# Miniprotein binders against p40896, part 11

Target 1, 331 residues: p40896
Amino acid sequence: MLMPKSVALLRIRYTLEAALARGFTTVRDCGGAEGFLKAEIRQGSLNGPRLITCGHAISQTGGHGDLRSGALPASAFDSCSCHFGQVGVVADGVPECYKAAREEFRRGADFIKIMGGGGVASPTDKISNKQFCDDEIKALVDVANSYHTYVTAHAYTAEAIQNCIKLGVKGIEHGNLLDERTAELMAELGCYLTPTLVTYKVMGSDQFSAFLGPENSRKNTEVLYKGIDAMKIAQKKKVKICFGSDLLGPLYGYQTQEFRIRGKVQTTQEILLSATVTPAEMNGLGDKLGQIKPGFIADLLMMKSNPLDDITILDEPESNILFVMKEGRIY
Below, E stands for the ipSAE of ESMFold2; O stands for the ipSAE of OpenDDE; V2 stands for 0.75 times the mean of E and O plus 0.25 times the DockQ between their complexes.

## First folded at step 7 (miniprotein)

Design f9b (at its last look DockQ between E and O 0.09; V2 from the best seeds 0.00; counts 0 for: pae E 19.4 > 1.5, pTM E .407 < .8, placed apart)
Fold by ESMFold2, look of step 7:
Structure f9b (fold): chain B 331 residues (1-331), chain A 81 residues (1-81)
Amino acid sequence: as target 1 above (331 residues)
Amino acid sequence: GSKVRITIYVLGSPEARELAEKIKEALKELAKELGAKVTVEIRVENGIIKLEVTVDSPEAEKLAEEILKLLFELLKELSEE
């Protein structure tokens, strides 16, 4: 389950290079990518996307990010956290939440990721569980605000989502079980949703479904079937939607399939905005990234065909991308 | 007439400054061909070269698109060096 550090570094390098080759010039990591990777990419020692990182995801004891009781196989499904060693940290109570968030910022995090609800692959929680008390969430939000950034939360259910966003959480990862009232509240508060449908589709496929235990397979099936409907609700209610895949280890190569899945729910323009303009806005980069405009950073894709005519060409990058430019450099 | 501003930031180096001068010359030639007023400003701020291109023309948006195509080809030259 746990890999030697040298093997983990080789997989990180491969993953980052592959993501850049697939056209992802900027990636937001919600657990496991530490600040030193940002520096290596910035200096050119490592080829990869620009990284926006949270460092470690912050969880309560026994919560979704708490891996201490047993590691899942690298091929096992989880929405946010289970790969390279200690990708999450545990904090219980307000003082520990302050310290954990400050420690992530000290180590170079750009935002804070928390576990606002239960997960599919976690050993000790249920999808329906809420996590963290209100004062703990508020503490995490207060720290993020003092650094002029945000908290995003893993959450599936309407109740978990509403609790988080009412306390100032800016983003929701996954959100597969949200309802219309929750979507209305998210839109009202200006919150962002990052669905990650491809992970559930891949883990539910014949090829990979045997890697989940029976209980986790049941959790995965529930979130898979509801995820499409939740995204339709969010789109109808004009929730700000970002692009995400949340793929584990060897499954990272499937990340472009999210474009194809979203084609069933969003227009091609909406999908492209969700992968460019909206996430740039969420991360305070809306005047620098996400558009081809004078004064913006030169992150460009040259395609054989127009993705506005057919979004599925983004799910076939090897045959459709002519080059990838990041900060003016072609890779 | 309408105005469009294109701004490019590059890490300062002799090679980057030389490329910025090549871009300035190419844009002057393009502006004469298209009959548009194009100004190019090169500034160095905190070790970063800032290249600003202003297009002042009734068709400024169309000309800015053509200028971006030229900038793309010149940026490709820099990456290959």
Scores: ipSAE 0.000, ipTM 0.122, lowest interface PAE 19.4, mean pLDDT 71
Fold by OpenDDE base, look of step 7:
Structure f9b (fold): chain B 331 residues (1-331), chain A 81 residues (1-81)
Amino acid sequence: as target 1 above (331 residues)
Amino acid sequence: GSKVRITIYVLGSPEARELAEKIKEALKELAKELGAKVTVEIRVENGIIKLEVTVDSPEAEKLAEEILKLLFELLKELSEE
């Protein structure tokens, strides 16, 4: 049953408020958040993190952003009024890529998200798939460049990552199957990696075993264990790393578990930088966000204990956060 | 108790020391206004400011709370400048 729009909006409100309460003062959405949400948050009619949005993730037909069952006809995409809250749009060929990217910018996107490889949650693609042709990726990059912003790509494999970053993609989401050579290239090109380890952990748990179908569960298992290794490799090669969670629907509450997971492979300082300075820089906000100093936006957490001593404190915000300050306002 | 210690950790930039000094001066002024003995120690290590504020007063707990609030306001103001 399609959730009524009203209910969806209420859930969105809750999700945003909850994220802020967990200590996230800025959140980058890599697919699905509509531009009006940003306006409402800025105006104060909605309480939530500052949003950096891409609109819809742009995908090829049958790509990771195409969530249609393989049994559905091509026409099913056009007729489905169900598209409220869709993560992705489909664009095939250079002209459609131009149009898709421009449309997202028209609608207020801050950057472009593309599906550069196969995914876990999509039913019709393989993780090993390289998605988009070179000319399509280049087209998307060219449009983003014209707006003086970046493209980030969903990509798992070394091949998909290298293909994207060589064509000017500046961010890689996930990257679970990157190798040392790929990490070196990412570091050289100044590409940002955003690991999202918690999503795989949660989806692979017994509690949520039914969340993914059999095929998606298999894919999830494949990337889950490799993600930790990928993080280590990326860290070793001094890749710029951002904090990410990539949780869907009811799983948003597990957002802070990423701190706990990363604590096993990163230092506390590295993790905190990944959640403050590094993502600010990635999004062209390095002079305004991610630090406490004159001239920066007053985004602060007041905590009962020092997360530098134990990063897992950030995974228990209900007990450890006294208040969240965003833009000088306490929530 | 008559003595309360507040420890604040601030993740700062290379300019963290300057910020710390500003905070220190502001706290001294506040202490005078409140009629309390306030001691402020600042340590900056690896871009982290450790601010240790000791309030010595019969109303130290209450004053500490006020100082904490003022510190946040100060940080807000400094961020807006």
Scores: ipSAE 0.020, ipTM 0.390, lowest interface PAE 6.1, mean pLDDT 86
ESMFold2 (binder alone), look of step 7: mean pLDDT 72; pTM 0.608

Design f9c (at its last look DockQ between E and O 0.06; V2 from the best seeds 0.00; counts 0 for: pae E 19.2 > 1.5, pTM E .462 < .8, placed apart)
Fold by ESMFold2, look of step 7:
Structure f9c (fold): chain B 331 residues (1-331), chain A 82 residues (1-82)
Amino acid sequence: as target 1 above (331 residues)
Amino acid sequence: GSKVRITIYVLPDSEEARELAEKIKEALKELAKELGAKVTVEIRVENGIIKLEVTVDSPEAEKLAEEILKLLFELLKELSEE
């Protein structure tokens, strides 16, 4: 996505401030936010959640992170790239994968995001596509391991998920089409699943379904219906589940609806853990974030009523949050 | 045997922080009487930092954690209004 730099800066400032006001004191971004934003938030120049970033999502040519129109030459993103508007980068082959991952770490990334399978919103792939060769995935994992962090992968199908996690990928984003065998393998390997159900609900709604082309509309419909079942399977097989929304641009305000959707299939305790303890563990912050304990960073929400009684109050943050504390400061 | 430990870190050590810790301690004692629960509260100062540790021993310890959060909610609301 490309826009004037001044508009991109205004949008990201608003988005960060709004997310913090909705109660998200830490956010993991899987594409588009670079490390300089972390520095600005740490210094207090921007109000916003703590950021855990990958910089750009890494994709093969024609994969999910390759958002170029099929009518444009392969180099079009390079000529039009700007870091505020570019969600992904393309790397084909082992040497390019090494370089792409190292470049994201040089630019301040905390982890590597890859496209392990096809997507709904990308212009040129099918959801069933397996993406990257095994040696490419292994190369990306090797780089992440050398930086003492992890790779997480976009993947919908059981085959794509299994291929990624067998090669050392730690996390799976979405996973809407996983099966029981795949969930067993994820649990055995200690992998994390981040379902993102709200994005399919919103993109499939009457308000927004026309934004997708015919092929992307079919992809979205398929994953919408399967996502709830996949989460039930993952819960049954004891997969570690994190909270996520995968909302883009103007849809970011819908992120709290994920709490309400999850309330239909998870207990309130499970939902709260998925938004606090589990993602802190995934990102190596389990000793510092996600709990109210001595020595932990003072990230707190004060609410009018108890979310353990009714999780839906988290989907109504303007009505139910009295204030947000991040690092001991009230916002 | 249901036990819940809640630890509250009041930072920095100040007159306001000590007043908050004491308010929380007294309110938790009242809550324990009202709910018939066994609650212990300990206040310590470690390296200029106040630690308030609450242990709830009850068959409904997780539910009592909700009540404790509601009490903290009201006390913090009073602090923010000041």
Scores: ipSAE 0.000, ipTM 0.117, lowest interface PAE 19.2, mean pLDDT 69
Fold by OpenDDE base, look of step 7:
Structure f9c (fold): chain B 331 residues (1-331), chain A 82 residues (1-82)
Amino acid sequence: as target 1 above (331 residues)
Amino acid sequence: GSKVRITIYVLPDSEEARELAEKIKEALKELAKELGAKVTVEIRVENGIIKLEVTVDSPEAEKLAEEILKLLFELLKELSEE
């Protein structure tokens, strides 16, 4: 979005503060959050969740991270350096993939995000597209491994998921069209799935019917109803599942609805694990976050009622959260 | 006289979690003495969850409960830094 940097920063502040207030003490950003935000939060100049960031999502030309309309020339990327909040960067070929990943790490990324398949919100790709060649994905994985971290991929189809995870990708974002065989393979390889059901629900709602263009709306509809089935399959096959929302722009306020949606498919315990222990482990923080134990960081929610009795309480944080503690500080 | 019950859930049930619960229990007992309040602290394990149940029996139970909670959080903070 063409927004002045100053306005963008104000919105970011609000978004981060609001996320913390909703009970999220740690948030993983899979594209767009800049490294300086982490520093500001750590220093206390900005109130928000602890951020785990990838910088820009790395995409091929015409991939899900390439948001250029098909009518724009190739040179259109060079002129947009002034836009705050670019989600993705384009890298084609092994050398560019090396460079792109290294640049994100140079800028303070904790992990790498790639677009391994087509998406909903991108104008020029199909969901069925497998994105990146094998050598490109491997290149990105190799770089991430050299930094002792992981690659996660945006991927919907079984084909795209399998292609990524066979090449060493450790996370799959969305995965709405996975099948049983894919889920089995994910479990075997210890891959993490992060479903993001709420984004499709919200974007498909009457209130936001104009949010997506016609083509993107069609794609959204295609994956919306499959996501719940994918989660069931993944759960059945004991795939490690993380909590995610993947909401864009003004939709961030709906983050907690993911709890409600998941409550129809997962047990309360499974959901809570997906929002605490599992993502902590995925990010190498299993010994510090996600549990109440000696030596763990004191990230706590004080609530009026017990979410174990009703997970939907977490979807009403304004009424149910008394306070949020992050690193022993009450907010 | 009012009774206020505070239930703290410690997850998961582990040796470390039990140790933590015991530390909290002892700290709360000491706090109760300092406050001159009748406070009962019990640890229960149910379905893999450790429950720390704190009962404050006092005419000022609500106020005391609030103070206990504040102190508990400070304690948890300290324990997290160890």
Scores: ipSAE 0.006, ipTM 0.275, lowest interface PAE 10.2, mean pLDDT 86
ESMFold2 (binder alone), look of step 7: mean pLDDT 70; pTM 0.588

Design m1c (at its last look DockQ between E and O 0.01; V2 from the best seeds 0.00; counts 0 for: pae E 19.9 > 1.5, pTM E .283 < .8, other shape alone 10.181 > 2.5, unsure alone 60.011 < 70, SAP 82.057 > 70, placed apart)
Fold by ESMFold2, look of step 7:
Structure m1c (fold): chain B 331 residues (1-331), chain A 81 residues (1-81)
Amino acid sequence: as target 1 above (331 residues)
Amino acid sequence: GTVRVTIYLLVNGEIIRFEVTVEDGKVTIEVRVDGKEVTIEVDSPEALRELIELIKKLLEEGDPELKELAQLIRDALEKLS
């Protein structure tokens, strides 16, 4: 469901400015943010976080990133953060996977996002489904390796996660149903997990649950209450954990609630590392971002109170952030 | 009255807290790392402003004078461990 281009552009500008004001100086987008947004932010015509993007999420026909049909408004309910055009692209078979991944890199992507298992918001898949075949995943990983970067995969179940990481996928988005053996394997292989618990809390709330279709509501309910336990397992097994929210469109304002949810599982230091050091290292930027020291890019928050004493102050940024510095500029 | 400013920095996975108190022309800076604390007393609010500006410049530009300040901060952190 399309809106006038001028309205969509104003919404993305507001969203980017609000994210920066909430203290997010760098954001990794797993679908929908294209290279022109990076250029506009770099040039200063848009204020917003530094963007790390995959372009479009790559899906098989009928997979989680295939938003053709399904009776759901694509701009309101999809698995990716986007504001223009198609969030995902479809590729079936090895040659199409090569082409799709190369096209995203040609358009400025920093990494490849794939659908490794079924999702909640897509019209035709089940959480338990294995999506791409092994040779298709290998093809996508081969392309990412040739660009010296990585593939991250949407996956919920232990089986989908293990299949992806054994084939060379470096990151797992969501992972709500992982088990101890899977977490051990992720840690052994140096894989990254990005839980996104706030989106399931918000989408399952009385205010928003009516926007899911019947199958998607059932899928959302299944994963809503398991994610905290999965994160406890991942934390115990020392999986590298990144901060993420997977919030879309008008729900973006709830993004900082992820800090509060994670306080039930992680120490405040672990939460801060998950939002700074760990994702910078995942994206090959550990020598420039994620830490405050000489020679690093000057991204800094000045806080009224210590988030190590109370992580929830990051969920109240208007009250607790005194200023945001990105690349040495105060916003 | 009393002025209090708190600064939190993430350095190599550690949170450093600077709490600056100005009372009757006396300026105290507390640096806290992993439960350890170092207190620095400075002469005036002007010295506080200069310190804050030097910290900002250190993080922004990598100026040689600001790199000397960064080394002083690192030396203080070593004493806290």
Scores: ipSAE 0.000, ipTM 0.166, lowest interface PAE 19.9, mean pLDDT 69
Fold by OpenDDE base, look of step 7:
Structure m1c (fold): chain B 331 residues (1-331), chain A 81 residues (1-81)
Amino acid sequence: as target 1 above (331 residues)
Amino acid sequence: GTVRVTIYLLVNGEIIRFEVTVEDGKVTIEVRVDGKEVTIEVDSPEALRELIELIKKLLEEGDPELKELAQLIRDALEKLS
């Protein structure tokens, strides 16, 4: 039996309220958040950040979003009971990719997330695996384009990144193993990179490292260290960089540690831009969000200290944030 | 009756699946890590209580308890190796 829906909903409420309290007035979900949450937040029945959602991440069979045990039959996804709380859906071939993307849009997605490469902890895929064939990615991109929005991809390797972005993918999640050539191409194509360094840090910690076997631990360590280098390379090549954490459930509390981690490789100004202006632009909201100026939505943090002087104050929101304003309302 | 709870943790874009089964006072946790399926069985009332409390805390997003669960999983995996 899956976690009771009631419990899941309570957790979602808590997570959203906590994210807002930490100062995030807008959050992009790259897999799992249902579209109805946006309506509840807009109506005020739920307090949380403004949500930008993709619904389910779209993955190939055996891909990074395929959560099936190897012992489960292929038909396991056909049962309605398996869909609650899933981060991903499986789509193989152009027709299924069309259907999957259209279904997410039908359900209120703002963009499409795909698994364009392997993961760290995925039991069946190597981090070096390229996921989806070219025609499948192109199909997903074409559907997203018809809705005047973008595709973002989970991708680590230079190969996977290049494959995605050459086919019209506009976002790369993670990108930890990008090289200079890949970064140049991303900058040229106007692609957005969203590093998520904190998730690797947390997974590599003594607290959580026991979840990973030796091989996955090695992979995690590799992507953590390479992620720092990737950030530097991306910055050097003037890739558009967004703020991200890629934390779910109980790990959400570590969300603000991304500021601290990035402080080692980015300037405070670069980090703040990555958490305001750049992601607003990526999501077609550059004229409404991410700046304090006339005509923009009043999303503001009132703080005791200036984060420009010390970015780490954003990692201690309980002590440093006096209030959060979203759309002119104080929370 | 049998109560089964499936918990998915997405970490680093990866999903760790925990399946907790409570049947006739026996608690079983199935975890898939590194392509291995590990089953943790709790056969004592005391251990069961402790595990239930741990699960409750995990369900309430208790971070410290994840370490303990992780260690149990690690230990189980080592036995399977």
Scores: ipSAE 0.000, ipTM 0.202, lowest interface PAE 15.3, mean pLDDT 82
ESMFold2 (binder alone), look of step 7: mean pLDDT 60; pTM 0.434

Design w1 (at its last look DockQ between E and O 0.01; V2 from the best seeds 0.00; counts 0 for: pae O 14.9 > 1.5, pTM E .329 < .8, other shape alone 4.189 > 2.5, unsure alone 64.131 < 70, SAP 72.23 > 70, placed apart)
Fold by ESMFold2, look of step 7:
Structure w1 (fold): chain B 331 residues (1-331), chain A 80 residues (1-80)
Amino acid sequence: as target 1 above (331 residues)
Amino acid sequence: GTVEVRVTIYLLVNGEIIKLEVTVEVDSPEAERLAEEIRKLLEELLKALFELMRGDPETIRKAIDEALRRLEEALKQLSE
């Protein structure tokens, strides 16, 4: 249900504070966190991670970011003004894509998120769908380039991924059905992959499977069993891999389980780099974040045990983190 | 009874971990008062590390050494 903005702000505050307490000093949000939240965190009005935001994810009609049911008129999604619960906006055609991307930058976005393929949780699409025409994707990339930043795309299948990156998309979110040729192409083009396996594991569990309808449950099953293999392929082909946990709403507390899942595929050093150096590079912050060096921002975790010996201690933050420093402040 | 107090600090630097560890046995049943003093020393250590992020490597090493020395001294005093 829709709620007053004041209630939505309190829930966002809780979520941000909890993420910081789990050790996430910087979070990239791919839908739902608008740019004004960055200013509130920077000023100290909210305690939370540094935010890198896209505002709303941009989708075609009936695409992954279009959360309207098939039974509602097309305008029903657009008629509500509860932005704290909205993750996407709809744009069809080149002029609407220009406008949608520019609007997100006007509202404070750092990058553009698009739906390059079908999703699991949306009501009217299939994982196999290609989304957007080539000219629409190019339009979104052109706008992002004019703002000196990037487009990242939701995509699961090799075909959707290749279409996006050949048109200039810099990042791929999820990529669960990636093949070896696609991984080679991503590495050649210098693209970034952000796997988010924990969300499919949690959403497929007995406790949370009711969040998905029958078709979405089938979609979730398909991507769950393939995602670990896709990450192995990406690692083997030396794709730049970032840490992500695309958790929806009440599931956000499970984000640290991604460390445990990745322990099956990556070395502990690779996992740590994916959560620090690589995402800082992707977002143009490689000279300011992700390392402990003179002149870098003082984001530090003090731990009871060495994560290089056992990466799973990061999935137990209450037991293993002594304190969190963000920008020199202890939380 | 004897209480062992172990303070271990791990820093992530360029994707590598630096371990700093101090272990002291405290022959004192007043371990609860020790917990607050350890918290204060950890805060001082973190402030020293924050200053080091803005300094050169030699200054960083000296500040870390001094923070660890203060921690060792405080733990030794509490054993008395």
Scores: ipSAE 0.006, ipTM 0.401, lowest interface PAE 9.1, mean pLDDT 71
Fold by OpenDDE base, look of step 7:
Structure w1 (fold): chain B 331 residues (1-331), chain A 80 residues (1-80)
Amino acid sequence: as target 1 above (331 residues)
Amino acid sequence: GTVEVRVTIYLLVNGEIIKLEVTVEVDSPEAERLAEEIRKLLEELLKALFELMRGDPETIRKAIDEALRRLEEALKQLSE
């Protein structure tokens, strides 16, 4: 680890507290959050949103979750020294996929995250790459099904998305390059799309342009503008859409800007549903979370103004949120 | 052949993102060794920075710069 574990934990604490303060009472982590954090939050030793976690994102060698430099030998992965990230684990072949998924569940995962296509921030893959063979994806899905939960996949291209969802993947993260046919299929299969537009906007900004190398910057640019179109297509075809941000490290502070960005392509009601009802349903919590009804968990925001009138209110939580209630407790 | 090894670390210090980047050209067989050495040095740097997080930004910046300098020197020695 490049960062001392102690430091990482302190940062995690801050990040979780800050997310809660911004009004997020439940957060799904799609790679990196350890299961013990959930216990600490439940016990009250840590203040934060309710966590839904996958543990490590599962990736093929050279996939989006493999952050090794191409200059490093294969043995570098086995050496504790070259693990650049706690976000992903590498699994090649059906047996390793079985093991990887089972290990995440053993460690308390609620679902499985896979890298089903190439990424922006990874050094050795192309966005156009499909990742994992069919049998590997099927293996991961089968394991998740045995635990009565779902697989979600990082995927940008129509091809990668279709490949995943035809094999039983129930969630697509990003999906920036989906087409109408893909959206139709997603809707038909009841798949959930989680756009993460803010991450691309932030990474593409002048302020953070150095965060990505030249190649990654190019990839980022490619998917940034397409994400808006993808959102429109997905809406048109009535794909179930969840709220997401996918911000890394110090960028968590921009989490609420996703509301502002989405306001350009979604109605306020659609955005709010994507941040409440829809993700609750995706995670099997539709009868407990996402609505203000008798019998539901009391997760509430008290605000100075009605976000239905202006969604940008949610992008300024410091000035607009009076308090956050999670499970009946005010924070 | 020679391989360029680039290590980039992003640190959040007092609300600012600090980019630490070291690029070294090394012989391919030495790339792994070099990467490991860089990692160790960066870990030490991060520990030092953490201790300094309560310090003034200028002190932290100086510490970072010094650590980077030392890292570059070490890398040069490894490439010889």
Scores: ipSAE 0.000, ipTM 0.217, lowest interface PAE 14.9, mean pLDDT 82
ESMFold2 (binder alone), look of step 7: mean pLDDT 64; pTM 0.397

